# Designs tried in a protein design chat: miniprotein binders against a9bab2. Part 3

Target 1, 221 residues: a9bab2
Amino acid sequence: MRQRLTVSESKAIFHKEFPFVVPAVYRRLVDELIVELNLLKNQERFVADGVFAIGLTSIFLDFTKGYKPENQKGILLEAICKCTGFSASNLEQIALEAKKLANGLNTNEIKSLITDNNRDEKESTYKLINKNNHYSRIIAIGIYKLVDMQSNGFNKEEATENSYLDLVNNFGYTKERVEKDVNLYKSSLDKIEKALELIEMNIKDEKRRNKERVSRTKPGQ
Short names: E, the ipSAE of ESMFold2; O, the ipSAE of OpenDDE; V2, 0.75 times the mean of E and O plus 0.25 times the DockQ between their complexes.

## First folded at step 3 (miniprotein)

Design ua7 (at its last look DockQ between E and O 0.03; V2 from the best seeds 0.00; counts 0 for: pae E 10.5 > 1.5, pTM E .737 < .8, placed apart)
Fold by ESMFold2, look of step 4:
Order: structure tokens, then C-alpha cells, then sequence
Structure ua7 (fold): chain B 221 residues (1-221), chain A 112 residues (1-112)
């Protein structure tokens, strides 16, 4: 029984909570996250569970790798969450707990975890890994990242690039929808990484030219 | 929000052109690195402007005009570089001029 915020109201709160300039390269990310979180908060069947939290924190970290000053990244995530009615610290804690729960599990063990975690729906309404949560692109990334952690963990040999699709039906979603959203994520991330590489190349070129000029203007040269 | 969505889509289009020029620079045309960087700066300026429009900032029309001028200058530079017969760069210069005209159109829409 809480008043639903409009997107405009969320953006007003964001501006108050983050009183710094957001570099242009990150403004699309911030705007899209605020809109998506605002819409999800208004969904009666949505739960900000561990899979969602893994997705959100992963998206944020991946797209803000080059953010300067570094100390503002935490404030930025906090403002995005707060302006839409979420707690960044709670989401980070939930993501950590979900990662611990899934640590070292292969795909079949994760399927069993989904079944067991949802077996007794009476025990707790807040679960780390939920079946049939309201679908979002953020959850799709969470599922992908859950399996990607296996690729970097104990069961690396069992996971492949598309192994996350084996879990999709266990969460109650369609493989086609999740795959499309994951592929869009990968494409967007590649574009941002290439943009940052171009910025770095130009900075290096100017520093090299400046270093050469300083060396040539030293006394005795 | 239609103008805001158009500006953000245009920013992505400019990033794609910048990526294409970067790829070409890696294969021998190293002078295109500066052009790719200038396009990246324009794309960032468009994203900043889209955010200002969402906030209702009244300075948007002047900024659109400034960005369109920067795009036309980049297009001219790219066309001059392409005069030795590089049809791909001529095509990219045309794309930039088309985007610059779209920015002028958006500025005219915002005056109404």
C-alpha cells in the first residue's frame, strides 16, 4: 500500500540524490535503469530477489567500468536505486547471498536449487532465487551471470556460452526472450567498451605528443 | 519524448560510425583516429542534450545548433580526406550531413 512514483518523480528524486554531473557516456544507462526500476517497482508480482540483484549490479558495474571519479560510482548506484524505491545496499547483500548459494553448482544443481528454494512457498515470501518472478531484462542478465560465474569457478568445464538457456524454463521464462535480451546486452556492452577504447587512444596520443614536446624543450636539448 | 528518443538513437548511430572509422584506422588509415574521437565527443554531447531535454532545460535549441555545426565540420573534414576516391568515407560523410540536418529539424520542432 505504497504510493506509486511516476518516472518524472523518480527522476526528480535522482537529481536530488546525485547532485553531480553524470558524464554523457553514462546518461543513457542511468536513464534506462531509472525507467526500468520505476516500472518494476509498480509491478505487483515483481520481487527484487537474488537473480535480479545479480543482474542489476552486474549491468551497473559492466557499463560503468571507466566512470570517473571512481568514488562517485557507489553514490550513483545508490541514487538510481533510492529514486525508484530500492536499496542499493540491500540489493548488493542479496546478490552476494545468491552468489554464495549458487557457488560451485553445475547447471543441474542450480535447477534443483530453483525447485528446492520454491518448494515451501509458505516459509518466506522473500526468496533469493524465485520461480515465475515478473520478467525483466535485468533478470535475464542475472540468469546469464549466474552461469557465467560457473565458467570462472569450480565447474568451469561444464559451462558453455549458452548453458544459461538450460535454466530459463526452470525460472518460468521462454528461451527466445531471454536469449534476445542477453544478446542485446552483450552488443551494448561491446559498443560501450569500444567507445572507451577510442577515448583512451586519444588521451594516449595527446600524452605522447605532450611528453615529446616537454623532452625537446628541456635546457640543453 | 520522441525528440529525446531520436537524439539517443542518433548518438548510437554516431558511435557506430566512430567504431567503423576506428576499425579502418587499425588497418592502416591511422589518421582516422582523430575523426573517430571527434564523433565520439559529438555522440556524448547528444546524450547530454537528451538528458537536459528530459529535465526541461531551456538551453537545448542553442546546443542543438552547436552540435549540428560540429557534425557538419566533421563531415567536411571526412569528405576532404576521401577526395582520393574512398567511396566508403564519402558515404560516411553523407551520413553525418544527414544526421546534422535531423538535428536542425529537431531544433525547429522545439521552437514550436
Amino acid sequence: as target 1 above (221 residues)
Amino acid sequence: TDQIDRLTEMAWSLLEIAYDLEDRAEHGDTELVDTAYRLLEVAFSLLELAEQLRQGTPDAIRQLSDIATRLMDIAKSLHERAQTGDSELISRAHDLRTLAQSLVDIARELQD
Scores: ipSAE 0.000, ipTM 0.291, lowest interface PAE 10.5, mean pLDDT 77
Fold by ESMFold2-Fast, scan of step 3:
Structure ua7 (fold): chain B 221 residues (1-221), chain A 112 residues (1-112)
Amino acid sequence: as target 1 above (221 residues)
Amino acid sequence: TDQIDRLTEMAWSLLEIAYDLEDRAEHGDTELVDTAYRLLEVAFSLLELAEQLRQGTPDAIRQLSDIATRLMDIAKSLHERAQTGDSELISRAHDLRTLAQSLVDIARELQD
């Protein structure tokens, strides 16, 4: 029975909280996060737990690895969270605590942790990993990252692929949906990395051509 | 479902057009800033409608009709402002008309 912010209203708040130009290559990422977070905030059963926090912070860090200027990254995450009713500092702290809690655990131990944390919301560990949470693509990435950070040795990617899907059922989600969203994430990350490489190459080529042009104006001196 | 996926894809297509118009505005055609913001609002309305359809909310046909009308109005504005030989703005106007027709098609499917 609460008033709800529309996505357009969240975007307007974003512009007030982030008074800089978002580089073109990141505009879709920013808008996708604003939309997803706005919609999640309006879901009655959604809880911003540790897996969600790992997912959100991982997505942001991975996609903004090449972000210039560097000093705007923190403000950008804060603006994305604030305009949708979340707290970046709180989520970063929750993600850190969730990573510590899962550190050194194998898949079966993580499954036990999920079961133990699926208790009354007033219990201290409830929100770190929540079994019955409303599904989100961000949570899917969180599950993947949680397993990825525990995987070691040769063929780390294969080990992660085998293990994270085993955890999905313990959260009450379908493997097909989570796999689709993880694969879309990997595809999108590859696309932005390639786009950034092309931008860097073009900048380098423009600098090279500019030097060549200057040299050509002083021939035979 | 199919209608929800199509609405979501159309919304992201509108965002890409809006980004393109914003970039053009920064390079001299400042009149496009308002059009870009109107497209952002339409795209966000489509994303909200897609979520409402997932939850079974009524009035989807009316909302689709309203959004299609807004897209046609924006397309007409772009076409009228295009210089003879401004193929980029003419192309954007055409894309918006195509998206508006797709919304009408979805509304028809939901009614039937």
Scores: ipSAE 0.192, ipTM 0.587, lowest interface PAE 3.7, mean pLDDT 80
Fold by OpenDDE base, look of step 4:
Structure ua7 (fold): chain B 221 residues (1-221), chain A 112 residues (1-112)
Amino acid sequence: as target 1 above (221 residues)
Amino acid sequence: TDQIDRLTEMAWSLLEIAYDLEDRAEHGDTELVDTAYRLLEVAFSLLELAEQLRQGTPDAIRQLSDIATRLMDIAKSLHERAQTGDSELISRAHDLRTLAQSLVDIARELQD
């Protein structure tokens, strides 16, 4: 039995795998992901399937839009996954496969893809979309993003903002729980975007002030 | 369902406290960072326990008591450190004690 990594151990591994300073605005994201991924890794009914992978990669992408330098983002995701016993590359691949599978499908067709994880050892086919997977907010976001991605390809007119809720029961979850987590995600994303805007404004102001100072010191020649 | 939601909320509160402690840790203050990590462990434990309660596992009461004890120990450690006059650490220690007591209360509710 692989010894369960503690959060402290995971964080120690993270710092080894990511030898850069995480900007303050992203620290919360990193810590929350480490905690949640550790929790999920130790759940017997958890499968890192396509829905999970879509959720995780989407969360990471959405919350790191302003991350600088950009070349560290890949290393950051890898460090988060590695320190919690996941593989970033594998999850990215699984996410892509799940997206491809769902591509061009309507909500009803997606319902047909949701299958029970029959632990029957014999079915060699990795199921990308599992019913009754151990619930997490990452799975909730995965469901949301899975449907949102499809609505962008179909006639915009029928895709309501809440179309993902029609699938929630098929996944074995309550609409209320998933909706709550999705709304919290959206709210959190808005807060980070606002914070980033403020930071950018402050940087611009500081640059302006510095230019003004330099212009004032040149009169003596 | 109510107890599970409360435990989840408490876990997130602990995360917030941990973040605050990390942000306050000056360069080289490894002890405060370690305390923050211990709080993250407790938060993790609460989330796990919340899930176990959802599954109907009987050992939830004992686990709650153990987690409460861990929180009290962390609170004590913070309080001892704050004797140097850090009012913010004292406030955080108090918050942790309050959370620990809430866990004890939930454990009692589950026994009834």
Scores: ipSAE 0.018, ipTM 0.359, lowest interface PAE 4.6, mean pLDDT 82
ESMFold2 (binder alone), look of step 4: mean pLDDT 79; pTM 0.778

Design ua8
Fold by ESMFold2-Fast, scan of step 3:
Structure ua8 (fold): chain B 221 residues (1-221), chain A 112 residues (1-112)
Amino acid sequence: as target 1 above (221 residues)
Amino acid sequence: TDQIERLYEMAFSLMDIALDLEERADHGDTELVETAERLFEVALSLYDLAEQLAQGTPDAIRQLSDIATRLMDIAKSLHERAQTGDSELISRAHDLRTLAQSLVDIARELQD
């Protein structure tokens, strides 16, 4: 049996694994992911499968689109995973394999991959798209993204909204819970994007004011 | 179900409160580290209880009452630590009491 890591213990490991400063705007995201992964690690029914991996990597990538310097993103995700007992490289590989398996499939075809009919014969498929995994908001985003990547053409967003809840029952989850978590994800993503825009505007304003301040003082020879 | 969704939301609300207390602890109020750790444990308990309710949990009402009592105790501790004018700490204590009352409300709904 393994003892649960406390949040303080995970944070200590995080700072050892990520020796850079996390910009203030991303600190909440990092802390929330550390806490949620800590909660999930203690659930006996939880499996870090392909849908979970798609969810986690998608959340991280979407929320860090504006992250600078970009070359720290990989180290950041690895630190978040390692400090909570997960492996970022393994999850990234599992996510890629799950996306490849679902590539080109419609919603009904994806439903067939969720069934236990050939679990023993196709263990790799079972590991990637599991039925009745322990629920988390990360898995909810994974389901949403799995449908989003298959939606093509005109009005892709509307197609995704109409279809992802149709998969929820096949995973053994309730539509109301998944919808709530997906909507929270969307609102949180919108908030960080607006915060980043405000930060960028403030930086531009400060640079402009600094330049004006310098030009108002006539330079001497 | 409505009750399961509310418990899940409360678990994440407790995480947010705990993270706020941890940030304050990092800026000099180091005694809040232990309080934040207790709140993360309560969040885990609520998260687990929400999952158990989907499968039918014996003593769910008792578990909700026990967690509500723990939140009330933590709220009292934070209020007693708060100095006059420590509006953030007083606000966090109020939030914990509100969450505790919500747990009691859910327990009453499940009784019915």
Scores: ipSAE 0.013, ipTM 0.342, lowest interface PAE 7.3, mean pLDDT 77

Design ub1
Fold by ESMFold2-Fast, scan of step 3:
Structure ub1 (fold): chain B 221 residues (1-221), chain A 112 residues (1-112)
Amino acid sequence: as target 1 above (221 residues)
Amino acid sequence: TDQIERLLRMAIRLYLIAWELESRAEHGDTELFETAQRLLEVAESLWKLASQLAQGTPDAIRQLSDIATRLMDIAKSLHERAQTGDSELISRAHDLRTLAQSLVDIARELQD
């Protein structure tokens, strides 16, 4: 895989690796991920760690819940990663490992790992959390999801909101930036879900109107 | 209700028009990105209004009128941009004006 690929070169590789039509509703997601990943791969201080992997896989899975045909989803993620110099299978494995490690940790335990030098940690724990990594909205979503996985009780969403911003400064990021990116993610996800629902309603409505026309003409009207 | 269903169908049409304009912007007509964004915002406002309507309120009628005004403004902008030779943009402008009129009609019906 080449280093310092341009965005145009990545897009050319993408179309070679994914020879199918990307449905219009997902086109922006695909383009934005290719641009973001291309820029991150060319960033000297960026590390593709567990938090990043959780973020990327979560974004892809959440935004492609309605993707048809289903058998193209895996190929799509592979193409997005490959064209930007990443490996989907490696990132999926890193995300799985990171989630297993996080499954036993509370927010304070995660915070201590971020704040301290990770040299004395188990290698997989070190790869989960890297202090002062180059900022990305993908990492922001990863931090949010990492905390969300550990939140329990009557109001899980509220518990997550109260906790994840407390971790952000320990990563060396600003709360305002992370909160903005997480809120944009939630808004964008809601919009794509509604768009898919509206498309389905329109298809059903057209089919219903067509059936009604056929039924009306049979009686000789 | 019938009015809510009609509003949802109008939101669907606005999303479809916005995505068409966005696709066209990606292929060189970059000025349409702003117009597509404005239409997506209008579609979202209409969808939220329709989804939250359990009963008609004075605010709902006002919001429908506001959305209709925004659609008329966007339609005017598209018509002016079309430079008479762009039949597709002229057609979309006409669609937006028709949708705006339908919103006014629904607002009147909600008054009872």
Scores: ipSAE 0.000, ipTM 0.165, lowest interface PAE 15.4, mean pLDDT 76

Design ub2
Fold by ESMFold2-Fast, scan of step 3:
Structure ub2 (fold): chain B 221 residues (1-221), chain A 112 residues (1-112)
Amino acid sequence: as target 1 above (221 residues)
Amino acid sequence: TDQIQRLEKMALKLLFIAFELLERADHGDTELLETALRLYDVAESLLELAQQLAQGTPDAIRQLSDIATRLMDIAKSLHERAQTGDSELISRAHDLRTLAQSLVDIARELQD
């Protein structure tokens, strides 16, 4: 009894489910996720598997590290998922299960977990790591994070950069496309982190000015 | 709702302008750092006002006027700095004046 939602309808539902103001620095992220999730929900061959869930939850967590008030953060993810026909709680559980499945495995061992069930949509819905899923930039980040979480030691970033593209062909995607989306993700994350640092600098400067004003006015009371 | 969405979009544009000025400061125009920080302050003020309007407890008209004045002051500073022939800063000063006028328009709508 479910009809497909337009992007405009999803945005309307979002504002009902999240009745708070989204800070401007996060607004583009929220809009982009709503559009992407709405489009994916309309793809018959798309499966919301463990790699996708890792990607979505990782994107949300990374971009909202500085989100305040913190008590709205969970409601925000829930609203983004619900307005596009997904369940945040289900995706969080699927992500956790996929992370547990891959825990302690190297890149070659992870390749053995990738299954080709793109034609059996009901059974593939229960698989955590699927081959030939409908491509999404969210899945690209999921692949990157799947490798990143298994990389350790003092050269973790270098190890991830050398390894994640080796998995891409096993998923049935092109290295060029995945690399482009991962690099865009890293660039966007850097930009939001810089914006948050600037906001923190402003808050710190305001507190300094207020403290100096109080000290000047009543300097020994 | 309409006024709230317009304030949010204006704040987003101010954050984008602030980011561009911050990048220029990093690449040699260090005097623009203070202007970028002031624009972030204004953007946060607009977001705070939007939240207050959503909760129904605003001193909105006064706050919109104060923010518009702040934007006009920043626009004047950018225009004065752009006297060295910087067309980009002149364009950004114009954008800030346009945003300030939009805030005045919202204040008038709230009175009506």
Scores: ipSAE 0.000, ipTM 0.118, lowest interface PAE 14.4, mean pLDDT 76

Design ub3
Fold by ESMFold2-Fast, scan of step 3:
Structure ub3 (fold): chain B 221 residues (1-221), chain A 112 residues (1-112)
Amino acid sequence: as target 1 above (221 residues)
Amino acid sequence: TDQIERLTLMALELSWIAYLLEERAEHGDTELVDTAQRLMEVAESLLELADQLRQGTPDAIRQLSDIATRLMDIAKSLHERAQTGDSELISRAHDLRTLAQSLVDIARELQD
């Protein structure tokens, strides 16, 4: 008999494993990852493969780029994974191995891996991609990042945008759903980046205003 | 100012929650369109309040309290709709309560 963790139980474990205050900006990310990972762990068809690992690590790194204090970032990822039954160190290792393997492949070669079911001799390639894996927005981001890594030079983003949807059907997913999840990911990253820029501008403006105030009250003294 | 930075980030969080609820509404939960719109209005109010704080507005504490009350009301509504065991709506209600508490904390800091 399986003992499956509820989302509430995972959240309780998270607070024991991460005994710090999560800054307000990141609370939604933490909550969403705990919910998603808890649900995926309870899916019999789900496999934590290379594409999933690339997706998860990419999401975490991109959204926590401005995280302070930085020394808590690694503990945060570990807590998110542990409370849902995953291992951060194992997923990081899988992601590194997957990125190394993918960096040598073009889009057509990746399609071949998805369609070729005879991989008895190459266990590493078998573990990179699993066709018809249980869908997750984390996997959607993994597919996007996988294609992004094959694109080179100044045209990198345009090439990725044109190519990743080509792969989606080979995984057994709908283009509409994957595109929506990828666009939401991009929109959310843009909003956080703009908020961080506004904070930096406000800090600079306050420093300038303070200097201007001193200049006005004691000119040339 | 730290308070202005926090208000700006909270407005971003509310905008993101609104976007996700609106996206879910497009796929069948049409009742969430109204909730998403209310959250977007709260986000706009927070950005307006942040601008007023830069200019030294005297009524900031009252506005923070009013916005916090609005968030708590929306959270309660969202929690009631989640009674079917909808973990996403329960989590969104929790997020809104957390943001409301942060606004109360800012109001207390401004009284010092």
Scores: ipSAE 0.000, ipTM 0.163, lowest interface PAE 14.1, mean pLDDT 76

Design ub4
Fold by ESMFold2-Fast, scan of step 3:
Structure ub4 (fold): chain B 221 residues (1-221), chain A 112 residues (1-112)
Amino acid sequence: as target 1 above (221 residues)
Amino acid sequence: TDQILRLFEMAQSLLEIAEDLWKRASHGDTELLRTAIRLYLVAWELESLAEQLRQGTPDAIRQLSDIATRLMDIAKSLHERAQTGDSELISRAHDLRTLAQSLVDIARELQD
């Protein structure tokens, strides 16, 4: 029986589960998520907990903010999860539960939610906020988002930047690794936003050129 | 057919070039990012046309020629930008011209 999928097998399943064309600007995101989720599913010590779920759902929603048609977004997330052995609906539920648990808490209070290692909590198949989980850049974004959700005021982004790294050691990760992955995430979001602007400009330019070309070559003029 | 398989392989090559240029484009390099996006869009269009041809839509042959022309235009722009000594971008421009020529050849083969 085949339980461990290769990346190529996941990609083949993805195309069966998502019967639409992925717009070009989102293909890199889709490919990167499939690769990362495939690798994580094959890690013996990895747990798909609330922080991971917040990270994955946040990454997907942030990068697909401009996705059209909008009604395909849910199907896309489902296909990405299913082809790698995850459940989008389960992860969305776990993310919601983790967000509710952290609601209204400051950074020090969130630290108190980070559970000790799995050896003493045998009844739970999932913990919402885990210590020493197998590292993933998706988890790094989840940590960032946990703090971001609790930040208020005009300088919300600056407040998040100043405090999310305070949580990193409590999860058992290095600040350098998490900071690198969070900065790459922010850079990638800026790139896709700029790419969407450029696509809109190119569409407008092509429509203008085609309209001018048709006017110049129209028979009977 | 062999021609349709080659079109899918060319689309994959274009995606690889687009990804390389996307990685090279810093947040401030809007023109290189624009080129990468244009190549992603062209690769997507080529995949769609390859599928249409697999299903027996002969009118897609003209669209293949149009894609080849667009790839040559992109290669020219990339080469002009690279004229200041970026050998890697010059190499990518040559790759795009090679793909454009192959696309013209395939379109002619499909015409019989």
Scores: ipSAE 0.000, ipTM 0.305, lowest interface PAE 11.3, mean pLDDT 78

Design ub5
Fold by ESMFold2-Fast, scan of step 3:
Structure ub5 (fold): chain B 221 residues (1-221), chain A 112 residues (1-112)
Amino acid sequence: as target 1 above (221 residues)
Amino acid sequence: TDQIERLSKMALSLYFIALELEARAEHGDTELLDTASRLMEVADSLYELAKQLRQGTPDAIRQLSDIATRLMDIAKSLHERAQTGDSELISRAHDLRTLAQSLVDIARELQD
């Protein structure tokens, strides 16, 4: 059996598992995820279920959308998970299974998938979507994403906002707490996406200028 | 080109600092909520300025100086709160001063 990991020990393991430089703009995200996951892993009643897995993978992918080089993203997630006692590949599989289970379902149908901490009469749902799990902001995002993935059309955002709050009580959480965490996530994501849009536009402009310079001079000069 | 990228990265850094301060406020220091809100506004201003520089908008130097002044004011506020021995707030105040100096540097580059 493994002894409880401290945050400092997790950070030391991270640096061994991720042999690249984390760009400064992502360093705080990485540090915050390591701290949160370390704390959750040391919580005896916490379960890394499908909702948690959806939340974690969604947060990571959304916040690292502009990460360069792209081939390091998988290694980064693996290092964050491994240094805190989680498995990225296992969580990705669990997230996929939870997404498939909820695919095409409305909010009321998703409520039927929520199981308690003990095996209940709904054997078909296993332990992918649990109520009364130890609360985490990551789980809050997982609930939001579980609803968001089923919302369609012109008013997708508005539909998601109205629907995910209807599920919160069924998970055993308060609407106020979940809404605060989801709103913080959405605000942060919007601002990061705006910044990444500017970075991308700058790269495109740089390529355009270089192309114009080359087109104004003949090849081989 | 590089100025726009630098401003975008600075805006991201400020968003993360603001989120960290909001998390601390949730654990008891409610005055940090106001500081985090002000910092978010500064981050938004940097995002808008970076976008304006893409269009070649004049007055960028003036806007950078204004944003740097606001950021330095926030840093001073955090430093005063940190005088109670909060080393983490001292570190955040230092980060904000460093960012403010970077904005001044960008303004000087644009001036030259």
Scores: ipSAE 0.011, ipTM 0.341, lowest interface PAE 9.4, mean pLDDT 79

Design uc1
Fold by ESMFold2-Fast, scan of step 3:
Structure uc1 (fold): chain B 221 residues (1-221), chain A 112 residues (1-112)
Amino acid sequence: as target 1 above (221 residues)
Amino acid sequence: TDQISRLLMMAWSLAEIAYDLIQRARHGDTELAKTAERLFDVAYSLLELAEQLRQGTPDAIRQLSDIATRLMDIAKSLHERAQTGDSELISRAHDLRTLAQSLVDIARELQD
């Protein structure tokens, strides 16, 4: 089938599959993921491989660290995936297995995996790493995270910055585009973390003021 | 070094085959899903063996033989299922037999 869901149709399905209120701080993330996944589903060349799965699950987990209530997180990811034609459970499994297989590999070993293929590439094959996959910012984050997982010690961040862009050419992507998307991801993550800290401080201040008010009017205290 | 690189490549090849089987299992084929899980287990065993070789483990030949046997058993299972007319599964069984032979070749190199 050439025809797939429009973004509007995906959003309608999302609200059916997630019948709760999405807190304001997460609404942009949800909308952006629905739009991106809907776009990718409509790309003939796109394959949901291990790097993509690492990227998607990492983005979701990083941006929803402070999500309350906790029991809605799984339902939220499932709804985002289902409304765009993906399976959250399959992508989570693929991401976990890709991380296990990548564990202990250095950048040069990962490059070898990108360039070496013992089988003809097929559209229906779930692969760990696909050379020349249709570009997505989600894949860009997946590449960054894959390299970040292998970097250790005092200079972890510097080692990651020096290494992940070297992998980009092996995937057939431009360094400028990938770097821009990774930097936007880091900036957005920092912004949501700071917003959550501010919300927590406001909640604590409100509780303190309420306790003070009650204490003032409580006889015998 | 050469043997380590080859083991890592084989682990990724096995994982790719396992991902293919998971996609086919999406239509409720629980036996293909179990076969995929077995292939991931073999892939993880190869990664562990690669690390042991990096550390100079002397028991590598026995472990290579054990893993090759596991691959041959999985290949046999896929071949039996392929008798229902699935040429893709026959191809995957052949790939697994080829990988098992590569493990035997590495064992021979280490023995020499």
Scores: ipSAE 0.000, ipTM 0.281, lowest interface PAE 15.5, mean pLDDT 77

Design uc2
Fold by ESMFold2-Fast, scan of step 3:
Parts: structure tokens; C-alpha cells; sequence
Structure uc2 (fold): chain B 221 residues (1-221), chain A 112 residues (1-112)
């Protein structure tokens, strides 16, 4: 019998497993991942496959660029996964195996893997790439990253943008939905980077104001 | 990290929490408005304390302890509100308790 954790129960477990302050700029990411993973764990049709694992690990890695202290990153991912019934170490291993499977393949070859895997029901490849899995924005980013890692020419970003949407129909998803979620992911990354820059500027500005105040006045009248 | 840098980072974390609570309060919770403003005041007290520490002003240890106590009181208030149905406040209460403990740690370092 499947144990169903509520979002509130997952959040309580998270704070037990991660007994540190999550910096304010990362709180929305952490909360959104906990909610999404909790919902996915309760979906009967959802499979935590290699594409999902690539998506989750990529989201976490990209959004936590510049996270300090750096030694807490691993603990943070472990806490997010554990509080929602997943294993970070298992997902990282699955992501690595999925990347190896896709290594050196173009978009058409990846399409063949999706089609042939479902037809042949190969257990090993089925763990890594699944057709008609329960949709998640995490899977959408996984598809995007799967294509991105195979783009090796100059203008790699343009090649990825032109190609990843060709793949989504083979997974059983709509291009509009996936494109929306990938674009939201990109804009959210930009917002976090800008927020980190603003925090750094605010710290520097406060230090500057303090220096100016001290230079203009002496302790005594 | 030196104590001044840590205090500044904590002050900005408190301002972010205050802004989050202020945003929630705009939709009808006047008690959260008071809590948000009290957190902003604590954050500004922490910025002033960082400047006093830079200047070597005495009584910084006492002020750190007082601020930590204020944060614990606010955290307790938020935790009690969270138990009545606003589970999102549990995370804010936890953050405030963690920041309060960090202030106590800085006070111990300065006392040695």
C-alpha cells in the first residue's frame, strides 16, 4: 500500500533533514520542487525515469549555481528528495546512465530509442526513457537537456532550440506545454541570477554607505 | 567569514522574510503586517549592530543576545499561527530560529 504524504508533512520532514536556513533567493525553488515531487509521488502512472532524473538534477544544479555554503548543496538535494519519497543518490545514478545511453545520438536516433523501447519493452532502456509518462515540467527540462547535451556545433544554443520540440511528440506531450515550461525555466534562471547580483550589490552598497558615513564624521563631537 | 559579513547577510535574509510576509499580509492578514514590520526593524537593528562592531563599540554582545531573543519571540508567534492552518509559516518560523541561533553563536565568538 502506497503511503501518501501531504505537502505539509513533506515540508516538516524537509526541515528535519535540512536544519539550516535556505537563502531567500532559493526558497521558491525549494518549495516548488517539494510540491511538484510530492504531487508526482502520488501519481500512479508516474515513473521516475532517466529523463526525469536528468531534468531534476539539471534544475537543481542550474538554480543553485553560487549557492553558499557550497558543502550544503548535496544535503539540500538529499533533503528535497527524501522528504517527498525519492532518493537523490538513485536519481543521480539514473541520470548518469541516461546521459551515457544518449551520448553521441542525434535527435532522430533518440526518437528511435523512445519508439523501439516501448515496442520491445526492454527493461533497462525503459528505466531511462519512457513514452507517455505522466507529464511534469521536470520531464520537459529533461527533454531539453537531453538534446542540449548532444549539440556540439557552434551556436549550440540555437541548435538545441530548433531541435528539442521535435522530440516532444514522441514522448506523447504537446509542444505548446513543453515550450511554455522550458521558457519559464529559462526566465526563472535569469531571475535568480539577477537576484543574486542584487543581493551582492546591496551588501556592497551598505559597506560603501558605512565607509562614507565614517569618513564624514568622527566619534566625538 | 568575519562576523560583520555574517551579520549583513543575516540582515538581508530577514528583510527578504519581512517582504514575503508583507506580500501575504496585503491580502487581508493585519497580524502578519505587524510581524513583517517588526522583522524589518530587527533587520535594521542588525545593520546598525554591524556598524557598531566595525567601530569596536562595546555592548555588541548584549545587543546580539537581545536581537536573538526578539527573533525567537517572532518565530514562536509565527509557529503558533502556522498550527492554525497556514503551514507555509512553519518554514519562516524555522528560518527565524536558525538565524537567532547564528546570532547566539556570533555572541559567543565575540565573548571569547
Amino acid sequence: as target 1 above (221 residues)
Amino acid sequence: TDQIERLLLMAFSLLEIAWDLLSRAEHGDTELLETAYRLAEVAFSLLELAEQLRQGTPDAIRQLSDIATRLMDIAKSLHERAQTGDSELISRAHDLRTLAQSLVDIARELQD
Scores: ipSAE 0.000, ipTM 0.187, lowest interface PAE 14.4, mean pLDDT 76

